# Miniprotein binders against Mucin-6 (MUC6): the designs that were tried, part 76

Target 1, 185 residues: Mucin-6 (MUC6), of Homo sapiens (Human) (q6w4x9r395to579)
Amino acid sequence: GHCSLEGGSFVTTFDARPYRFHGTCTYILLQSPQLPEDGALMAVYDKSGVSHSETSLVAVVYLSRQDKIVISQDEVVTNNGEAKWLPYKTRNITVFRQTSTHLQMATSFGLELVVQLRPIFQAYVTVGPQFRGQTRGLCGNFNGDTTDDFTTSMGIAEGTASLFVDSWRAGNCPAALERETDPCS
Key: E = the ipSAE of ESMFold2; O = the ipSAE of OpenDDE; V2 = 0.75 times the mean of E and O plus 0.25 times the DockQ between their complexes.

## First folded at step 16 (miniprotein)

Design pc28 (at its last look DockQ between E and O 0.92; V2 from the best seeds 0.84)
Fold by ESMFold2-Fast, scan of step 16:
Structure pc28 (fold): chain B 185 residues (1-185), chain A 119 residues (1-119)
Amino acid sequence: as target 1 above (185 residues)
Amino acid sequence: SEEEKIKEIREEVKKLIEESRKLLEEAKKAGDLQAVRLLFNAVWMLIEALKTGDPEKISEALLKLSEALIEAAEKRGDPEAVELLLEAQELLRKALEENNPELIKEAIKLIKEAAELLG
């Protein structure tokens, strides 16, 4: 399955449901029993550098018991606060420069992350078939049904994105505002 | 009856979910992403276990919650909370081995005491 974080604040879930939000927080992007040692992928959003009215992705974090890998829009990769030269390899994770504008985090457990650094910071999450029906967070539940993609951290399916996004806040942050995916529709 | 025991366990687990969510909000305020990671996972496992009503799944979820709370207790330097949680883990392991829901209730009581010390 494929989940994308594009154009600042657009998200497309593993079941291909698109939505937008306005928020300044760290959010749980993906948790699953398929991730080792209760790992979590997180997305950090902040105000856009030139626009007070818009928010954008500024970093992606993979957090486990042993690792805190941060890939930021500044093109810096850290693990547990220490800057790393690429390619950077651990037992289960390799971070490397895929192209001049893209970084990739490959794992041994069926998770792959590709980050576009320029011209706009964006992220693409790919998970193997073993994750089907076993994901939660902003990327949805990967069960083949878009009607329950807004399942909150309490297991309740919402009809709108705002309560869904707020339930996955990993910080003490203001409530997110729902944004339209197509302003003309 | 076993049905009545499971009903009582479900009600106590619901209370633990509420208490765990309060601890999660405190972890968010503290900027403690490790605690946030563990508590989101534990709360989700407890909610999923309640849907099954399976004492084994409930015990597994409670073990995950106890792991999250031990990490918090050790970070705060609270040995009393650590001791309560280690005792709860032993009761949960026995509950799984013996298929005994009464031990789950005893473990929940200890986990609640530890959570109150931490919250």
Scores: ipSAE 0.801, ipTM 0.877, lowest interface PAE 0.7, mean pLDDT 87
Fold by ESMFold2, look of step 17:
Structure pc28 (fold): chain B 185 residues (1-185), chain A 119 residues (1-119)
Amino acid sequence: as target 1 above (185 residues)
Amino acid sequence: SEEEKIKEIREEVKKLIEESRKLLEEAKKAGDLQAVRLLFNAVWMLIEALKTGDPEKISEALLKLSEALIEAAEKRGDPEAVELLLEAQELLRKALEENNPELIKEAIKLIKEAAELLG
């Protein structure tokens, strides 16, 4: 299954459902029982400097009990706040430079993350078939049906991206709905 | 009857989900990203367990909620809440071993008490 976070705050779910949102927060991108130790993949969005109503991806975070791996748009990779040289390897995770513009985080548990650093910071999430029907977060539920991909953190299928995205906020931040009321300014 | 006990447990779990949602917001305000990660998972597991009505799945979800609340309680420095949650986990493990819904009800009472201390 493939989930993408592309420029202009566009997301395409594991079930190929596209949507867009504008929010300044950290969000749960993916959780699943297939991730060891209740791990979570998170996406960090911040304001684009040109327009206050626009936001863009600025970092991707993998958080588990032992690790907090951050891959940020400043091209620095950290674990638990400490900068790491690439290739960087833990027992289950390897982060390496795939090309001059792309980093890859490969794992032993069926999660793969490819981050495009330039010209625009973008992320591509790939999960193995064992994740089918067992994901939640901004990347959707991976059940082969796009109609319920906007399932909130309370298990409610919504028709709009804003309520869905808001429910997956992982930080103390304004609701995405407030930002979407003025997307042109 | 056992059916009535399970119905009562499901109703109490629904209330506990609402309490846990409030604690999730407090964890976000506290910047406790580990508690946030665990609470998102625990709440999801409770919601999924309610769909089945299976006491075993409810117990497993409550064990995860207790783990999440221990993280929050330790971050806050509340050893009383931690002890309540450890007791709840012991009861839930026994409930799973003995297939005993009354132990689940008792564990929920302890979890609610701990949640009140944290909320």
Scores: ipSAE 0.781, ipTM 0.869, lowest interface PAE 0.8, mean pLDDT 88
Fold by OpenDDE base, look of step 17:
Structure pc28 (fold): chain B 185 residues (1-185), chain A 119 residues (1-119)
Amino acid sequence: as target 1 above (185 residues)
Amino acid sequence: SEEEKIKEIREEVKKLIEESRKLLEEAKKAGDLQAVRLLFNAVWMLIEALKTGDPEKISEALLKLSEALIEAAEKRGDPEAVELLLEAQELLRKALEENNPELIKEAIKLIKEAAELLG
């Protein structure tokens, strides 16, 4: 499964459903029983301009019981608030520079993250087949059905992205704006 | 009957989900991402467990919730809440071993009480 966060406000789910939203919050991208230690992948969005529609991804966070790994747009990588030199390795996670413009977080448990730093901060999430049907968050549920990708944190399938996205906010933030990009949803 | 007991448990779990949602909102306001992560997971597991009504799945979900609340209680320095939740966990483990839904109900009561202390 491949999930992408591109263009500042565009998301494509594991099931390849595209949608757009404008928010300035931290959101759950991926949570799954397949992530060890109740791990979760999160995305941080912030204002990128003067209008409400000018928002962009500014950081990606992997959070577990023992780690809080933050990859930010300024190329700083931290774990539990401490800056780390690359390549950085924990028990089952390695963060390293893939190219001059890309960082990668590799794991031993079937999660891969590639972050493009320039010209636009973007993220690409890949999960193994063992995650099929067992994911939740903004990246969807990876079950091959795009119609139920907007399942909220309360297990309710929404028709539009607005309530879906807001249900996965991890902070106290204003409601996100949204635009559906799939007319066949 | 066993079916009636499960029905009662389901209703209590629904109430507990709502209480957990309140705690989740508080965690969000506090910027406690760890609490947010754990509560999201616990609530999701509870909801999933309700779909089937499987006592085992319910117990597992309640264990996750209790774990989340223990961490919160420890962080806040509330030993009373911790004790309640540890007792609840023991009841849940016993419930799993004995297949006893009554122990689940008792555990829920303790979890609710702890949640109220943390709210």
Scores: ipSAE 0.853, ipTM 0.925, lowest interface PAE 0.5, mean pLDDT 94
ESMFold2 (binder alone), alone request of step 16: mean pLDDT 85; pTM 0.846
ESMFold2 (binder alone), look of step 17: mean pLDDT 84; pTM 0.844

Design pc29 (from vc8 with E5L S52A S59A R69L E90K E91T N92G N93D K105A)
Fold by ESMFold2-Fast, scan of step 16:
Structure pc29 (fold): chain B 185 residues (1-185), chain A 112 residues (1-112)
Amino acid sequence: as target 1 above (185 residues)
Amino acid sequence: DIRELVKKLIEESRKLLEEAKKAGDLQAVRLLFNAVWMLIEALKTGDPEKIAEALLKLAEALIEAAEKLGDPEAVELLLEAQELLRKALKTGDPELIKEAIKLIAEAAELLG
């Protein structure tokens, strides 16, 4: 399956459900029992460099027990806070420059990440068939049914993207959309 | 009732997850998101083996937090809980799961 983070704040899930959100936070993009040692892929969003009314992807993080690999829009790759020269290889993960504008993180466990650095920072997540029905996070549940792609971190299917996205916040951040204050309060 | 005890642990674990988010502790956030999800899924199935497996993941997340905070009492409670849960997986004894939940809850109170 394929999940994409494009055009600043557009997401297409593994089941091909498109949505958009406005948020400045680190979010759980993908968790699965198929990821070794409870690994997680996370996406960092911040205010757009051109428009403060829009948000955009600024970094992708792969976090496991031993590794915190960060690939940022500034073309810096770090692991556990230390800058790495490419190609960078661990036991199960290789990060390398695929083209002048694209980096790739290849893994031995069926996950592949490609990031476009220019003109706009974007990410593409590919998972093998073993992940079917076993994913959660912003990329959805990969079960072949788009009606429950907005399954929150509490296992509840929502009809709107904002509640879904907010449930996957990995940081202490404002809600994607603030709730309306009761005018009589 | 194991189901009711697990629901309370999910609530407590969610509070610890919010504290981990405020602290900027992505490792704790990673582990707690995973443990909470596994507990919710196990609760839906009602399978005591899946409940025990989810509780082992929660104990693992809390041990990492307890070691970081320097709380040896919480670590000891959680290691005891893990031993009871491993025994429960071998024997199928639900009383071992209940005792493990009690120990995990005590550790969670020390940490939050």
Scores: ipSAE 0.785, ipTM 0.877, lowest interface PAE 0.7, mean pLDDT 87
ESMFold2 (binder alone), alone request of step 16: mean pLDDT 83; pTM 0.819

Design pc3 (from vc8 with E12L S13A K105A; at its last look DockQ between E and O 0.92; V2 from the best seeds 0.84)
Fold by ESMFold2, look of step 17:
Structure pc3 (fold): chain B 185 residues (1-185), chain A 112 residues (1-112)
Amino acid sequence: as target 1 above (185 residues)
Amino acid sequence: DIREEVKKLIELARKLLEEAKKAGDLQAVRLLFNAVWMLIEALKTGDPEKISEALLKLSEALIEAAEKRGDPEAVELLLEAQELLRKALEENNPELIKEAIKLIAEAAELLG
């Protein structure tokens, strides 16, 4: 399954459902029992433009009991707060420079992350078929059906992206977003 | 009634999740998001084994929070709850699950 986080705060879920949102927070992109140690992939969004409604991806975080790997828009990779030279390898994770503009995080548990650093910071999440029907977060539930990809953190399927995205906030940030500034919300 | 008690725990856990977000405690957020999700899914099935597994996960998350706060009373309640849940799984005894839920709820109140 493929989930993408592209410029303008566009997201395409594992079931190919596209949506856009405007928020400045850390969000759960993906949790699944297939991730070891209750792991979570998270996305950090911040303001990126002249208007208050323009937001973009600024970092991707993989968090587990042992690791906190951060790949940020300033091209620094850290684990547990310490900067790392690439290639960087743990027992089950390898982070390396794929090209001059792309980094890749490969894992032994079926998660792959490709981060485009330039010209715009973007992220592409790939999960193996074992994740089918067992994911949650901004990347959706990967069940082959787009109608319930907007399932909130309380297990409620919503018809709009804004309530769905809001429910997956993982940081200290306000919940309210101006709906009239995002026609897709 | 176990269903109603689990729903109350979900509400308490969600309050603690919001406090973890406010505190910037990303590890607690990771654990609590997972525990709440597991409880919701277990409730859909009504399976006492899935409920027990979810409650063990919630207890794990709350023990970490209680240790960070330095609250030994909450830790003791949660350790006792985990023992009851493991025994409930071994004996298929829903009264032990019900008692564990009470202990977890009390610990969550101390932490919230």
Scores: ipSAE 0.778, ipTM 0.868, lowest interface PAE 0.8, mean pLDDT 87
Fold by OpenDDE base, look of step 17:
Structure pc3 (fold): chain B 185 residues (1-185), chain A 112 residues (1-112)
Amino acid sequence: as target 1 above (185 residues)
Amino acid sequence: DIREEVKKLIELARKLLEEAKKAGDLQAVRLLFNAVWMLIEALKTGDPEKISEALLKLSEALIEAAEKRGDPEAVELLLEAQELLRKALEENNPELIKEAIKLIAEAAELLG
């Protein structure tokens, strides 16, 4: 399964459903029983301009019981608040520079993250087949059905992205604005 | 009815989740999201084993919160609940699950 966060406000789910939202919060991007120690991948969005529609991804966070790995747009990688030199390796996670503009987080448990730093901060999430049907968050449920990708944190399938996105907010933030548009349009 | 009691507990957990969000406690948020999800999933089948597992996850989340807050009473309740849940799994005894839910709910109220 491949999930992408592109163009500052566009998301494509594991089931290849595209949508757009504008929010300034931290959101659960991926949670799954397949992630060890109740791990979760989170996306941090912030204002990139003066209007409500000017929002962008500014960081990706992998949070578990043991680790809080943050990859930020300024190329700083931290774990539990401490800056780390690359390549950085934990028990089952490695963060390293893939190219001059790309960082990669590799794991031993079937999660891969590629972060494009320039010209736009973007993220690409890949999960193994063992995650099929067992994911939740902004990346969807990876079950091959796009119609239920907008399943809220309460297990309710929504028809639009607004309630879906807000249900996965991890902070006290304003409601997100949503548009269902093709990122390639 | 275990299912009804679990539903009530989910609501309590949701309240705590909102509080965790307001506090900026991402660890608590992470754990509570997971626990709530597991409880909801368990309710789909009503499987006592799945319910117990979900309740264990919730208890774990609440223990961490209680410890952070410095509420030993809540910790004790939750530890007892965990023990009951483990026994429930071993003995396949739904009555123990009900008792555990009561304890968890009480602890959740203390933390609210």
Scores: ipSAE 0.851, ipTM 0.926, lowest interface PAE 0.5, mean pLDDT 94
Fold by ESMFold2-Fast, scan of step 16:
Structure pc3 (fold): chain B 185 residues (1-185), chain A 112 residues (1-112)
Amino acid sequence: as target 1 above (185 residues)
Amino acid sequence: DIREEVKKLIELARKLLEEAKKAGDLQAVRLLFNAVWMLIEALKTGDPEKISEALLKLSEALIEAAEKRGDPEAVELLLEAQELLRKALEENNPELIKEAIKLIAEAAELLG
């Protein structure tokens, strides 16, 4: 399965459901029992340009018991706060420059991450068939049915992206979709 | 009985999750999101084995938090809860699950 984070604020889930959101937070992108040691993939979003309604991906984080691998839009790769020269290899993970504009994180457990650094910071997540029906987070549940792709962290299927996205916030951040032109913001 | 107690633990875990988010503790956030999800899925099945597995996962999250904080009382309560959950699985004894829930709740209150 393939999930993409593109064009600043667009997401396409593993079941190919497209959506977008306005948010400035760290979000759970992917969790699964198939990830070793309760690993999690997270996405960091921040304001983009001068538009109040525009946000963009600024970093991707893979977090496990032993590792906090951060790949940021400034082209720095860190693990547990320390900058790493590429290629960087651990027991189960290798981060390397695949092309002049792309980094890849390859794993032994069926997860692959490709990050486009230029001209726009974007991420592409690939998971093996063992993940089918066993994923959660912004990339959806990978069960072949798009109608429940907005399943919140409390197991409730929502019709709109905003409540779904907010339920996967990993930081102490304001709710997504609040805008200067919205009387409720 | 057990279903209502597990629902209460989910609310306590969610409270600790919000505290972890406020503290910027991504390790705690990772573990607590996982534990909450497993508890919710276990409740859907109603399977005591799945409930016990989810409670073991919550206890792991809380042990890491207690160790970071330097709270040996919380650690001991959680280790005792884990032993009760393992015995519950071996003996098919739901009363041990109830006792483990009480110890986990006590530890969660000490931590938050």
Scores: ipSAE 0.789, ipTM 0.877, lowest interface PAE 0.7, mean pLDDT 87
ESMFold2 (binder alone), alone request of step 16: mean pLDDT 84; pTM 0.832
ESMFold2 (binder alone), look of step 17: mean pLDDT 84; pTM 0.830

Design pc30 (from vc8 with E12A A65V Q82L K98L K105L)
Fold by ESMFold2-Fast, scan of step 16:
Structure pc30 (fold): chain B 185 residues (1-185), chain A 112 residues (1-112)
Amino acid sequence: as target 1 above (185 residues)
Amino acid sequence: DIREEVKKLIEASRKLLEEAKKAGDLQAVRLLFNAVWMLIEALKTGDPEKISEALLKLSEALIEVAEKRGDPEAVELLLEALELLRKALEENNPELILEAIKLILEAAELLG
């Protein structure tokens, strides 16, 4: 399955449900029992430029018991706060430059992340079939049904993206802006 | 009444999750989101073994929080809860699960 974070604030879930939101926070992008050591993928959104109405992806974080790998829009990769030169390899994770504008994080456990650095910071998450029906967070539940893609952190299916997104906030941040966030209504 | 006590743990854990967010403690946030989700899913199944597994994850998360805050009383309560949960799984004894929940709730109150 494939989840994408594009155009600053657009998300397409693993079940191919597109939506948009206007929140600025760190959010749980993906958690799953298939991730080792209770790992989590997180997305950091902030307001960029002079327009306060725009929300933009600024970093992606993979967090486990031992590792905090941060890939940021300034093209810096850190683990536990220390800058790393690429390629960077751990036992189960390799971060490397795929092209002049793209970084890839490959794992041994069925998760792959590709980050576009320029012209706009974007992320693409790929998970293996073992993750089917086993995911939660902004990328949805990967169960083949788009009607429950806005399942909150309390297991409640919402009709709007804003409540869904707010439930997955991992930081101390304001609630997402209230407006229609689904580009297909 | 395991179901009602688990619901109280979910509520207490969510309060600690909000505190972890305010502190910027992403490790605690990661663990507490996972534990809360596991408790919610276990409650849906009604399976005591899955409830015990979720409680083990919550206890581990709270030990991390307690150690970082320097709260040895909370750590001791949670270590006792881990022993009760391990014994509950070995003996298939739901009374020990309820006792573990009470210790975890007490630790959560000390931490929140």
Scores: ipSAE 0.779, ipTM 0.875, lowest interface PAE 0.8, mean pLDDT 86
ESMFold2 (binder alone), alone request of step 16: mean pLDDT 84; pTM 0.825

Design pc32 (from vc8 with V36I; at its last fold request DockQ between E and O 0.91; V2 from the best seeds 0.86)
Fold by ESMFold2-Fast, scan of step 16:
Structure pc32 (fold): chain B 185 residues (1-185), chain A 112 residues (1-112)
Amino acid sequence: as target 1 above (185 residues)
Amino acid sequence: DIREEVKKLIEESRKLLEEAKKAGDLQAVRLLFNAIWMLIEALKTGDPEKISEALLKLSEALIEAAEKRGDPEAVELLLEAQELLRKALEENNPELIKEAIKLIKEAAELLG
């Protein structure tokens, strides 16, 4: 399955449900029993220009018991606060420059992250079939049904993206605002 | 009655999650989100084994918090709860799950 974080604040879930929001926080992007040692993928959003009042992805974090891998829009990769030269390898994770504009985090446990650095910071999450029906967070539940893609951290399906997004806040942050899902409108 | 006690633990765990968010403790946030989700899923099944597994995950999250705070009383309660949960799984004994829940709740209240 494929989940995308594009165009600043647009998200498409593993079940292909698009939504957008306005929020400045770290959010749980993906948790699953398929991630080793209760690992979590997190997305960091911040303001993208005061004049437009928009928010955008500024970093992606993979957090486990041993690792805090941060890939930021400044093209810096850190683990546990220490800057790392690429390619960077751990036992189960490799971060490398796939192209001049893209970084990739490959794992041994069926998770792949591709980050576009330029012209705008965007992320693409790919998970293997073993994750089907076993994901939670901003990328949805990967169960083949879009009607419950806004399942909150309390296991409740919500009708609004903002309530869904707020339930996955990993920081003490202001509430998110729901935005139009059609960027051309 | 196990269902009501687990619901109370979910509420206490949510309070600790909010404290972890305010502290910027992403490790605690990660563990508490996972433990809370497992407890919610276990309640849906009513399966004592799934409840025990979720309670073990919650106890792990709370031990990390207790050790960070230097709270040996909370650590002791949680280690005792883990031993009761292991025995519950071995013996298929739901009464041991109830005893473990009481200890975990006491530890969570000390940490709240």
Scores: ipSAE 0.801, ipTM 0.884, lowest interface PAE 0.7, mean pLDDT 87
Fold by OpenDDE base, fold request of step 19:
Structure pc32 (fold): chain B 185 residues (1-185), chain A 112 residues (1-112)
Amino acid sequence: as target 1 above (185 residues)
Amino acid sequence: DIREEVKKLIEESRKLLEEAKKAGDLQAVRLLFNAIWMLIEALKTGDPEKISEALLKLSEALIEAAEKRGDPEAVELLLEAQELLRKALEENNPELIKEAIKLIKEAAELLG
């Protein structure tokens, strides 16, 4: 499954459902029983301009019991608040520079993260087949059915992304603006 | 009966989740999201085993919160609840689940 965070406010779920939202919060991208130690992948969005529509991804966070790995738009990688030199390895996670503009977080448990630093800070999440039907968060539930991708943190499938996105807020933030995108566009 | 109690517990857990969000405690947020999810999923089937497992996850989340806060009373309650839940799983005894829920609720109130 491939989930993408692109263009500052666009998300494509593991099931390839595209949507757009404008929020300035930390959100749960991915939780799954397949992630060790109840790990979670999170996305941090912030204002990139004055208008409400000017929002962008500014960091990606992988959080587990032992690690808090943050990859920020300024290319700083930290674990538990400490800056780390690349390549950085901790247990079953390795963060390294893939290209001059891309960082990669590789894991031994079927999660891969590629972060594009320039020209736009974007993230690409890949999970193995063992994650099928067992994911939740903004990246969806990876069950091959796009109609239920907007399943909230309360287990309710929404028709629109607004309540879905807000349900996965990890901070005390205002509600996000949301609109669906045409998958054929 | 158990289902209703679990629903109440979910609501209390949601309150704690909101508090964790306000506090910026991402660890608590992570754990509570997971526990709440598991509880909700367990309620869909009403399977006592799934409920017990979910309650164990919730108790773990609350233990970490209690430890961080320095509330040994809450920790003790939750540890006891965990023991009851493990026994419930082993013995297939729903009464133990009910007792565990009571303890978890009490602990949650202390942490709220």
Scores: ipSAE 0.882, ipTM 0.939, lowest interface PAE 0.4, mean pLDDT 94
Fold by ESMFold2, fold request of step 19:
Structure pc32 (fold): chain B 185 residues (1-185), chain A 112 residues (1-112)
Amino acid sequence: as target 1 above (185 residues)
Amino acid sequence: DIREEVKKLIEESRKLLEEAKKAGDLQAVRLLFNAIWMLIEALKTGDPEKISEALLKLSEALIEAAEKRGDPEAVELLLEAQELLRKALEENNPELIKEAIKLIKEAAELLG
């Protein structure tokens, strides 16, 4: 399954459902029982211009009990706040430079993350078939049905992206719906 | 009614999730998102084993929050709840689940 986070805060879920949101927050991108130690993949969005409708991906975070691996748009990779030389390897995760413009986080548990650093910071999440029907977060539920990909953190399928995205906020930040009402746009 | 008590715990846990977000406690946030999801899924079937597993995860999330706040009374309640839940799973004894829920609710009150 493939989920993408592309410029202008565009997301395409594991079931190929596209949506857009405008928020400055950390969001749960993916949780699943297939991630060891109750791990979570998170996306950090921030203001990219002066308008509320101008937000972009600035970092991707993999968080587990022992690790907080951050890949940020400043091209620095950290674990638990400490900068790491690439390639960086733990028991089940390897982060390395795939190309001059792309970094890759490969894992032994079926998660792959490719981060485009330039020209625009973007992320591409790939999960193996064992994740089918067992994911949640901004990347959807990977059940082959786009109509319920907007399932909130309370397990309720919503018809709009704004309520769905708001439910997955992981930080102290304003709701995505409030940001969509930019008076200048 | 175990189902109704679990529904109340979900609502209390959502409030604690918001407090963890405000505190910047990303580990508690990660754990609470997972625990709340597991509780919701367990309620769909009412399976006591799934309820116990979800409550163990909730207790883990609340211990993380309690240790961050320096609340040893809440930690002790949650550790006792975890012991009861492990026994409930081993013995297939749902009455121990009710007792564990009471301890978890007491701990959540201390943290909220």
Scores: ipSAE 0.812, ipTM 0.886, lowest interface PAE 0.7, mean pLDDT 88
ESMFold2, look of step 17: ipSAE 0.801; ipTM 0.879
ESMFold2 (binder alone), look of step 17: mean pLDDT 84; pTM 0.826
OpenDDE base, look of step 17: ipSAE 0.856; ipTM 0.928
ESMFold2, fold request of step 19: ipSAE 0.789, 0.808; ipTM 0.879, 0.889
ESMFold2 (binder alone), fold request of step 19: mean pLDDT 83, 84, 83; pTM 0.825, 0.824, 0.825
OpenDDE base, fold request of step 19: ipSAE 0.870, 0.869; ipTM 0.928, 0.929

